Miniprotein binders against q56419. Designs and how they scored, part 273

Target 1, 326 residues: q56419
Amino acid sequence: MEGRTLEEVQEEVFKRHGVLVPKKELEDLAKALEEAGLLLTEKVEARLKEEEEKLKRERPMRLAGLSYPEGEREARAFLEAFRASYPGEGEEARVLLMPHLEPSRVPEVYGAALAALEKTPPPERIYLVGVAHRPLKEKAAALPVPFQTPFGPALPDLPALQALDALLPFELFNTPLAFREEHSLELPLFFLKGRFPEARVLPLLVARRSPELGEALKVVLRDFPGLLVLAVDLSHVGPRFGDTPLTRTLAEEARRRDLGFLERLAEGEPEAALAFLGANPTRIDGVEVVASLLPLLRERKGKVLAHRLDLEAPTLSAVGAGTLVL
Below, E stands for the ipSAE of ESMFold2; O stands for the ipSAE of OpenDDE; V2 stands for 0.75 times the mean of E and O plus 0.25 times the DockQ between their complexes.

## First folded at step 18 (miniprotein)

Design in7 (at its last look DockQ between E and O 0.85; V2 from the best seeds 0.83)
Fold by OpenDDE base, look of step 18:
Structure in7 (fold): chain B 326 residues (1-326), chain A 108 residues (1-108)
Amino acid sequence: as target 1 above (326 residues)
Amino acid sequence: GDLIERLEELAEEVIRYLKEHGEEELAREIEEQIKDIIEALKSGDTESAIEIFTELAETIARLLHRLGAPEELIQKVSWLIYDVARRLGMSPRQIYDISKRFSRAIER
């Protein structure tokens, strides 16, 4: 009925079905639909409010039993299998760039991350910086609550989060609902918690580049040392993302962009990495995160451990994933 | 009113825990410091209140850590301290310092 009069609807029904529906019946139906719509809206709003209140206490698993096993035993076997999928050895990480893509799509990339974590001394805390796939009220946000995992809750580092908030010109603790379904934190966190069960976590999301975040984190990291993890994907190409179906040429361009980005980061030149992407025509997911963390990435040399451009066959689209150690 | 209420809530949580663990003397000391903060606030001496609170926050953190307080309590207390600090009008640097001291006090 959007934009149509009841008379127009009546005429259309008559034309299509040869039935003249009385105006009163159409009015009643319109009212019923409106009431049903209102009821649905109220129910949805009430549910969102309830979920927001729950997020004040904990962030439950959303992808357990889907992307990773819910049970601890099975989850450990899952970690081992992913580690086994990467035949190489890792290096000690001070900064780890890893994917947040569905793990089954890029197992060896997650395996490379695990290999790096094997060579990394257990950190006291993990700064987990993901990508906000939902709008945030501010450029960045944190959810200062336990995140549930098969290995137990990943506990927040509240003092470090508070210290970070104190140095930011905006409220860090904003948009809790953006964390509800955010896989960019949940999926990496599974692997991180599995490897470092005692580490505290700072779950951070970046929606837009925030130089302030990088500068604040640089200060915080001096007093609150820990592992910095960038949970980012790389190129997003194909019909799901507005391109033509994946071709050899498009795949080569995506790989070129991904590797060129990662290599420049590995050289300690994050500004050059961003400049290399330009307008980011292949839609590298991690651009805003990297742009926010420039002070922490400068002059850090490292190594690209893995890269994959994974085809999603049903959509003829592809997503790039990589693992970088700095 | 809201500041005092949050401060009293902090006191109640900590004092209850201390008493439950037989630390009655420490509980009394905390109570006395809370009273001193409240008195400073009532007198308009916010600077003194901030100073006392800053030291108290660290003391509380050390006590809870030493006694092996449950994580849930430590988290609750951490938030209460942070909330009180904000309500006291503490500067970003002062809040940062409290958080840093708290973190160090609970390091294993």
Scores: ipSAE 0.887, ipTM 0.957, lowest interface PAE 0.4, mean pLDDT 92
Fold by ESMFold2, look of step 18:
Structure in7 (fold): chain B 326 residues (1-326), chain A 108 residues (1-108)
Amino acid sequence: as target 1 above (326 residues)
Amino acid sequence: GDLIERLEELAEEVIRYLKEHGEEELAREIEEQIKDIIEALKSGDTESAIEIFTELAETIARLLHRLGAPEELIQKVSWLIYDVARRLGMSPRQIYDISKRFSRAIER
């Protein structure tokens, strides 16, 4: 019926099949199709509501058997293999920047994070700040429930999360569905929980920069000390991200932007790190997280432990990942 | 209203746990403090209700820690305390302070 009157449809059916379908029957068919579309929409909405209610109780593993083993023994061996991928020594971290890219693509970058954790006293809690890949209702969000891992549940630090929520001008506990498939929390958490099995977690996502979040976290961290983790990736270049196919020149620019960003963070100059990126032409993933957390990054000096710009041959694209301790 | 229902739910969870562990006298004291909060609210004395509730929240945390309460109960009680604090109209600073007191009491 697209672009045709009912009379035209009726005539076409008669020409093709020798049957005159009454106009009333064609009208009834059109109404039924509209009603069927409405019923399908209601079914999808009911399913999403069901998933949202489940996420208010716990966040199950989504990447077990895909990115890391589901069984605890195999998961511990996996953790050791990644540590071995980085032969160097780490340094104690008050703040750790680590990736959320598929671990098998950047094994030594995750290994460097493990080396840093090896030098870090076990914290009471971990402030895990990832990048929202789904829209949030606010600039940032938390999901205050246990996150399942092969090493057991990572329990939320409810008093710290509630203290944080109280200081923010928006409801922090928003958008549970955004956490359902959020790998920027799940992948780093595997490594963090494996090394610090007793630490509680504040699982946080940033969608858009929030100066309010950084100021509130500065206050909360004073009274609820712990490890701050920025779970972010770096440059995204190539056709998958809207560029021409990856060339040596584009790769060199991406590496320069990644390392320049990390180095300025390592000097305790997060504003300079952001300014260095300008319009962010290589699409460094961590900009909104860093911009939110400025009060926590200023004057903290540290070291870049690892970096890789990982090539995606099938898409002629690349993604950068790094490990920074402050 | 919802505030009184949240207070009664908090009381029920804590009192049930105390009785299961032979702490009948402490259970009575918690019940009395809950009644005092409700009475202050009925008289429009929100300031007194907040003061009593703040001390009660820390006391509950200390009792749950001493008695070795399971993590699931601690989490449920933490949420009930937060819900009540917000419904009492406590300021952001007051809610922050309760969360800090609770955290320190449950760890020590």
Scores: ipSAE 0.770, ipTM 0.918, lowest interface PAE 0.9, mean pLDDT 91
ESMFold2 (binder alone), look of step 18: mean pLDDT 85; pTM 0.844

Design in8 (at its last look DockQ between E and O 0.89; V2 from the best seeds 0.84)
Fold by ESMFold2, look of step 18:
Structure in8 (fold): chain B 326 residues (1-326), chain A 108 residues (1-108)
Amino acid sequence: as target 1 above (326 residues)
Amino acid sequence: GDLIERLEELAEEVIRYLKEHGEEELAREIEEQIKDIIEALKSGDTESAIEIFTELAETIARLLHRLGAPEELMQKVSWLIYDVARRLGMSPRQIYDISKRWSRAIER
């Protein structure tokens, strides 16, 4: 079958095993294998369609019991432990940059986010902007359904989402399956919902820079005020990401890029922050989100509360995470 | 044709809830406004249909919120309103205004 004629297969089987398999039997076998492959494709497509329909109703927890506790009491204790890992005081945020890296890897960075939320008035809604790890049909997407959490469902702000969709030159509700396993929303949402249980959410993903998204959000945020959250990680360096093993020099460069980026954002200069990265040699993860949201970041000054470049010793690699309030 | 079916679906969802909660007079008022929208559409007066629909959408939001409608119903009705607005050919600004009015109506 691998580019061979049935006669060639028949001859080879006879030479190897002393059995002459009639050509029709080989044809029947080839047909059956093709049919089985078609049935497998149909089964996979049916399963994906079923998952897509489920996502039109709700987005279930995928990381409960893995990245955070499944039960509400344990989840509440988890929040308290993370807050305690950051001994500093927060500052009120209208914009919060926080990571989506595994929480146990950067506890004080998430703790700093919680400290900021303590100083932040409860918002009516949270604009949660993550990084798409699966392709989107457009530059950005939203999933306007409840996201389940240990603290109850995080309900969508449908009026704000519909207002946003109306202003965009593309359909915002475009790729439900991309949200199925998207941790850049789920991990920050755990902390946000735990602190603001009554806030509604606009769960947004950016795949590619969308100036249209930033301009539309600027309008929507004026009439639907809320907390803007950029759920992004920073540098990715080391062999897991295509570099040589992590050296002191590479780690120092990653920290310098991370902090320089955050500090320029804190000065209200997002274009300067992007320019500072150049070709982005340390692969800071938030570039497309920041580039999309420029109108919302300009002239907004604030403070870097925390940063960590977390070492993955087995892979000799590292990932940066930070907390910024604006 | 299809627009009228969507309007009738919207009416059915809202009226069912109102009747379940003893609001028969409000249910008749909603029926009346839906009828007015449909008559405006049949006469080719899309501008009047949009004006009536815009006020109706806000009224529905206030009524359902005041009556403590369950979140599932609020979401379904919100989507029906959005779909009708698009089928009416409302501009992005007009649709944005409906979303803003809905949001204000359910605040307090």
Scores: ipSAE 0.753, ipTM 0.915, lowest interface PAE 1.0, mean pLDDT 91
Fold by OpenDDE base, look of step 18:
Structure in8 (fold): chain B 326 residues (1-326), chain A 108 residues (1-108)
Amino acid sequence: as target 1 above (326 residues)
Amino acid sequence: GDLIERLEELAEEVIRYLKEHGEEELAREIEEQIKDIIEALKSGDTESAIEIFTELAETIARLLHRLGAPEELMQKVSWLIYDVARRLGMSPRQIYDISKRWSRAIER
């Protein structure tokens, strides 16, 4: 009924159904809908507050049984299958760029990440930097609580998180609700926790480029060494993202941008990688993360292990995913 | 008042755990240090309070780690220390230092 008068609704019902609904009945219905809407809003708000309070203690799994198995045994088998999907060998990573896309869509890309992790000595801590797909109060945020996984909780590194917060000009521990359903952390974390069960985690989200974050992390990483993981996807093209259906031309452009981005990162030229994208017309997801972490990516040479542009057939859209080690 | 309350909460959590594990002498030492911090604060000697607290925080970390304190307690105590540090008006560098010392104290 948004913007229509009761009389207009009455007339429309009459035109469509040949029934004249009394105005009073329509008023009662409108009132009931408003009340129901208000009730729903209040209920939703109360639920959100409850969820926020829960997030002070832990971040539960949201995608268990959907994107990955809930049970530990099955989860281990899942990891092995994903690793098997990548026929190559990995390299030791100090920085790992990996996707956060639905794992089943790009198994070999996750497999490449696992291959890299096999060659990586167990870190004491993992700096897991994801993309905020929801607004944050600040440019970046952290959730300093255990993240549930099939392999047990991924425990936060509180000292390192607190140290990071201390160096930032803003409150790092903001917008806990943004983490509730953020798959950019949950999905990579499954693989990371499965490989490094004892590693502490710093779950970070970036909404907007924060040079301050990169500078602060550079200091923190010196005193709190660990694996840096960029959990980012690449191009997002097609109707879901405002484009025409995927064509060969569009796919080639997406791949060109993805690979061009990754290759420049692999050469230790993150500024060149960003510059290469320009206005980012294919909507590479990880640009704000990379832009925030420039000090940590400079002069680090590495290797692109995998890339895929995956078609989502129902929407004729595609998302790029890649694995890069530095 | 809020700072003192948070210090007392920190003390209570740590002292309780120590006593439960038979470390009564250590519990007394912690209690005395907390009292010293509070006295320093009451006297307006915030610098001394920060110094004592900084050392105490590291001590607490080491003790709890050595005793195999549960993760939940470690997290709770970590947050209390962080909160106290902020309320003490510690500089970013001072807070950073506490965190660094804590991390080292609990290294395996």
Scores: ipSAE 0.886, ipTM 0.958, lowest interface PAE 0.5, mean pLDDT 92
ESMFold2 (binder alone), look of step 18: mean pLDDT 86; pTM 0.859

Design in9 (at its last look DockQ between E and O 0.85; V2 from the best seeds 0.86)
Fold by ESMFold2, look of step 18:
Structure in9 (fold): chain B 326 residues (1-326), chain A 108 residues (1-108)
Amino acid sequence: as target 1 above (326 residues)
Amino acid sequence: GDLIERLEELAEEVIRYLKEHGEEELAREIEEQIKDIIEALKSGDTESAIEIFTELAETIARLLHRLGAPEELMQKVSWLIYDVARRLGMSPRQIYDISKRFSRAIQR
């Protein structure tokens, strides 16, 4: 509405309504709208700051009643139903790779994770490493507060988180808002807290690969032993993700990349797993987490328990999910 | 400065809890160690302040754990200790060691 647009607006109003609005009045209106826009921006910024301060105290459930039941009794039954979706036996995990995809889409994959947890002694703490879906100020972040669940609050392991922050060349606790809606932590945490109600949690997000994170975590895990969980999804293919429509050929390629990646991880060869993916043409989510955590994955052998490439017929797209124990 | 304010906040929380549980002599000992840290800082002897603080942090964790301090207090104290350690300019390894000592002290 600057300059020539004001005169054009004035002429258009005259043509449409037969009223000539003085340029001064149009300028005053434009200024008032600009000031009102600044007010709206300030209100949004104040709301975000308020939410950020709340997240410094606790992280509430966002997906209760949507992805899992809100009530504890129903949540326990839900957990057991998911275990029943996987008829096999698990193996003890020192490291567990599990998805963060909507649980109802891949029930046996989450069931396989539960089967592994059945064989796993209850840990003092869980290092839960998800994938940031919102920008972080650094390569990785943590939120050192209780995360609410239907099974009660998942308490943070503050000494371990502080030890980790001390070893990193960046601030770990400076992006609380990135956790507000982060399902890559909330969905796996439901299953983990349900099985290990006494374990404390280190809720971590990776946005970009950080070798420093992996080196620091190797040190921290030695002095603060616990279960390491990589909460990652696998291939993302099809139009939702910038590809052509999903074909049988593209789906088979995605499966092959998912399984080849998991199998190389299961051989204790995380560098080979990354090299197998090359430029990551099927957009496996787990790449940045695995690349960050190399020191914790090397020479640790295990087994792929489950995999599904979940098809989205309406969008002609698919997402892969897997369960791996090391 | 802000460091002294954080030290005094840590002291106040711990001393209040000790006194409420009849540990007045221990509360006096904590208060004296805080004074020693502040005196070392005022004299520019940061190295002595760090040494005293490191021992104090572990002692606080052990005492509060022994007395059954509630989770809320333990978390607040853990955070205050971390804040003070950073403001003292402790190295990454020194801060890591305090966190490790704190964790070990509350296991037993």
Scores: ipSAE 0.838, ipTM 0.941, lowest interface PAE 0.6, mean pLDDT 91
Fold by OpenDDE base, look of step 18:
Structure in9 (fold): chain B 326 residues (1-326), chain A 108 residues (1-108)
Amino acid sequence: as target 1 above (326 residues)
Amino acid sequence: GDLIERLEELAEEVIRYLKEHGEEELAREIEEQIKDIIEALKSGDTESAIEIFTELAETIARLLHRLGAPEELMQKVSWLIYDVARRLGMSPRQIYDISKRFSRAIQR
């Protein structure tokens, strides 16, 4: 009925079905639909409010049993299998760039991350910086609550989070609902918690580049040392993302962009990495995160451990994933 | 009123835990420090209140950690401390310092 009069609807029904529906019946139906719509809206709002209140206490698993096993035993076997999928050895990480893509799509990339974590001394805390795939009220946000995992809750580092908040010109603890379904934190966190069960976590999301975040984190990291993890994907190409179906040419361009980005980061030149992407025509997911963390990435040399451009066959689209150690 | 209420809530949580664990003397000391903060606030000496509170926050963190306080209590206390600090009008640097001290106090 959006934009149509009841008379127009009546005429259309008559034309299509040869039935003249009385105006009163159409009015009643419109009212019923409106009431049902209102009821649905109220129910949805009430549910969102309830979920927001729950997020004040904990962030439950959303992808357990889907992307990773819910049970601890099975989850450990899952970690081992992913580690086994990467035949190489890792290096000690001070900064780890890893994917947040569905793990089954890029197992060896996650395996490379695990290999790096094997060579990394257990950190006291993990700064987990993901990508906000939902709007945030501010450029960045944190959810200062336990995140559930098969290995137990990933506990927040509240003092470090509070210290970070104190240095930011905006409220860090904003938009809790953006964390509810955010896989960019949940999926990496599975691997991180599995490897470092005692590490506290700072779950951070970036929606837009925030130089303030990088500068604040640089200060915080001096007093609150830990592992910095960038949970980012790389190129997003194909019909799901507004391109033509994946071709050899498009795949080569995506790989070129991904590797060129990662290599420049590995050289300690994050500004050059961003400049290399320009307008980011292949839609590298991690651009805003990297742009926010420039002070922490400068002059850090490292190594690209893995890269994959994974085809999603049903959509003829592809997503790039990589693992970088700095 | 809201500041005092939050401070009293912090005191109650900490004192209760200390008493439950047989630390009655420490509980009394905390109570006395809370009173001193409240008195400083009532007298308009916010600077003294901030100083006492800063030291108290660290002390609380250390005590609770040493006693093996449950994570839920530690989180609650951390937030109460942070809330009180904000309500006291502490500067970003002062809040940062409290958080830093708290973190160090609970390090294993």
Scores: ipSAE 0.894, ipTM 0.960, lowest interface PAE 0.4, mean pLDDT 92
ESMFold2 (binder alone), look of step 18: mean pLDDT 84; pTM 0.824

Design od1 (at its last look DockQ between E and O 0.77; V2 from the best seeds 0.00; counts 0 for: repeat 6 E from 24, other shape alone 3.668 > 2.5)
Fold by OpenDDE base, look of step 18:
Structure od1 (fold): chain B 326 residues (1-326), chain A 84 residues (1-84)
Amino acid sequence: as target 1 above (326 residues)
Amino acid sequence: GSEDLEEELEQAIEEAEELAEQVEEEEEEGRVDEAIEAYYKLAKELARISEAARRLGDEELFERAWREAIKAYDRARELLEKTK
């Protein structure tokens, strides 16, 4: 908030979280922050420290009651409705690429992920690789604590996380505060935990391409087999992302980039998928994740189950989402 | 430079050999946990050296250090499996 207008903050919150906070609510928050004055920095620091200490024990739900139901019964009905939104059948996945976008925007894409999970034997563990929307101290990070869900806690695989850390040239357990509000893990985890209640989880974030992560994970997966999940979105186009309002031409280019990326991944050619994007003019979100996991994606053939370019009408912007199984 | 990384690699290999000798002499349960931790630390150091070599464009040193990192990791895993 320091030096930014309420409109800029609203736009930033909308850009980061996809939530349009009413200006009045931001005004009330700004006023509460102004009334809390200079003591805010120390209190904010103390609160951040308290939250960091809490994150040593568990990661609480942040989007329960907003993006998905908090209650288990309602959460199960939510899963069934999303599965029903995809009319197709899934395939067994060893690698699953799925979105982390607000579920209500792309229900059939999440439905396709659920369809794939129906055909997948219950894994002992899930390697859940999300996108860091906040800076990390290192290229990648993990949080070795239970993640709360409506289906109970998703427990970490501590032995596998320790093994992964041992093969990385940096400290894996860095930047715990980056996980606090990271939706790229929380939203996919809802669906994964709902389908595989007994699976342990390795919650991983990628901020920038780390080839070291892919090589380390390749070794770890030998000793700790599991389902690999890439929780990534695709193209981000329109005014929210620095483009003109969505046109037919811009939408066709975004779809071409998304599908061309996913199809090359489905052929087992992740380097060709990255090369196809070049400078990534439509801002495919999953590029840094895919670039980090090349050793795990090579020569794996699969299928694109779903794709959608979802229009955000208030901003005339669109986000691509897809489901791929390998 | 590359010479400094070669010296660091040689030192880490020597530490891994010394640790292997200590583990062969003393299969005591309390020392196994310490040895597992030591091997994981060595694997991490070797991974660091490997990445530093890659950044310098020394492909041979990169590959050598990475192989040693996996070896240290495998030793830790072998010890962990014996304790189960």
Scores: ipSAE 0.791, ipTM 0.919, lowest interface PAE 0.4, mean pLDDT 91
Fold by ESMFold2, look of step 18:
Structure od1 (fold): chain B 326 residues (1-326), chain A 84 residues (1-84)
Amino acid sequence: as target 1 above (326 residues)
Amino acid sequence: GSEDLEEELEQAIEEAEELAEQVEEEEEEGRVDEAIEAYYKLAKELARISEAARRLGDEELFERAWREAIKAYDRARELLEKTK
């Protein structure tokens, strides 16, 4: 009923269905729909406020029983099965790039991350940097609360988070609701907490590139050493993402861009990696995180351990995932 | 517009000046916890000055304010280490 008068609606109903509905009945219906819509809006807003208050105390598991097991015993077996999916050995990581794609879609890519963690001394803390899938009030955000996992709560490193906030020109703790459903933190955290049960976490999201974040983190990491994790996916191609249907040519292009990006990062050349993507025609979603963290990636050489461009047959689309150690 | 940025810069400078006086007093009086908090707040206001200066195209103030932000941060860290 956008822009129509009740008389126009009445005329259209008669034209289509052969019955004349009295104007009063249409008026009563319109009023009832408006009242129901207002109640629905208020109920949604109240629920979101309730969720926001809960997020001030903790961030609960949202994907247990869906993407990974809820029970601790089963969760440990799940980790070992994923490690076994990657037959190779890892390399010590000071910086780890790993995916946030559904784990069962890219088991060997997560397995490669586990192999790297096997070679990595347990850190005191993990800087976990994901991609915001909901808007943030600022370029980046953190949530300074425990994140629940099947392995127990991942506790926040409050002193490091406070230090980071002190060096930013914006409030770091700015958008709690953006963390409610954020799988780019929850999925990698499952693997990280399972391997480093005593590490504290700095759960960070990037919405838009923030050079300030990278410069601040460079200072904070000097005083609060830890493992830096870029929890990002690579190419997104196909109709789900606005392209024509996936073809061999498009898939080959996406793979070429994923590997070229990772290889340039592995050479310690993050600016060259970004330049290689240009306008980012295959929509690698890690670019905003990499662009934020340039000071932490420069001159840090490493190795690409795994890559997969995973087909989504129902949508004729694909998503790339990789594991890089620096 | 640029007038909003200049207002933001002026506000951040005023706040930084108040904090600079506060940190001097808190240290002199031996109020270490208060000094630490004030140094962190001063670092943040200096980071805001630095960002506003960058957006206004004032490269000298941008770099100077960032160096001063790190100094304030470093002093807070030094005080924290002394109270361990």
Scores: ipSAE 0.850, ipTM 0.951, lowest interface PAE 0.5, mean pLDDT 91
ESMFold2 (binder alone), look of step 18: mean pLDDT 84; pTM 0.817

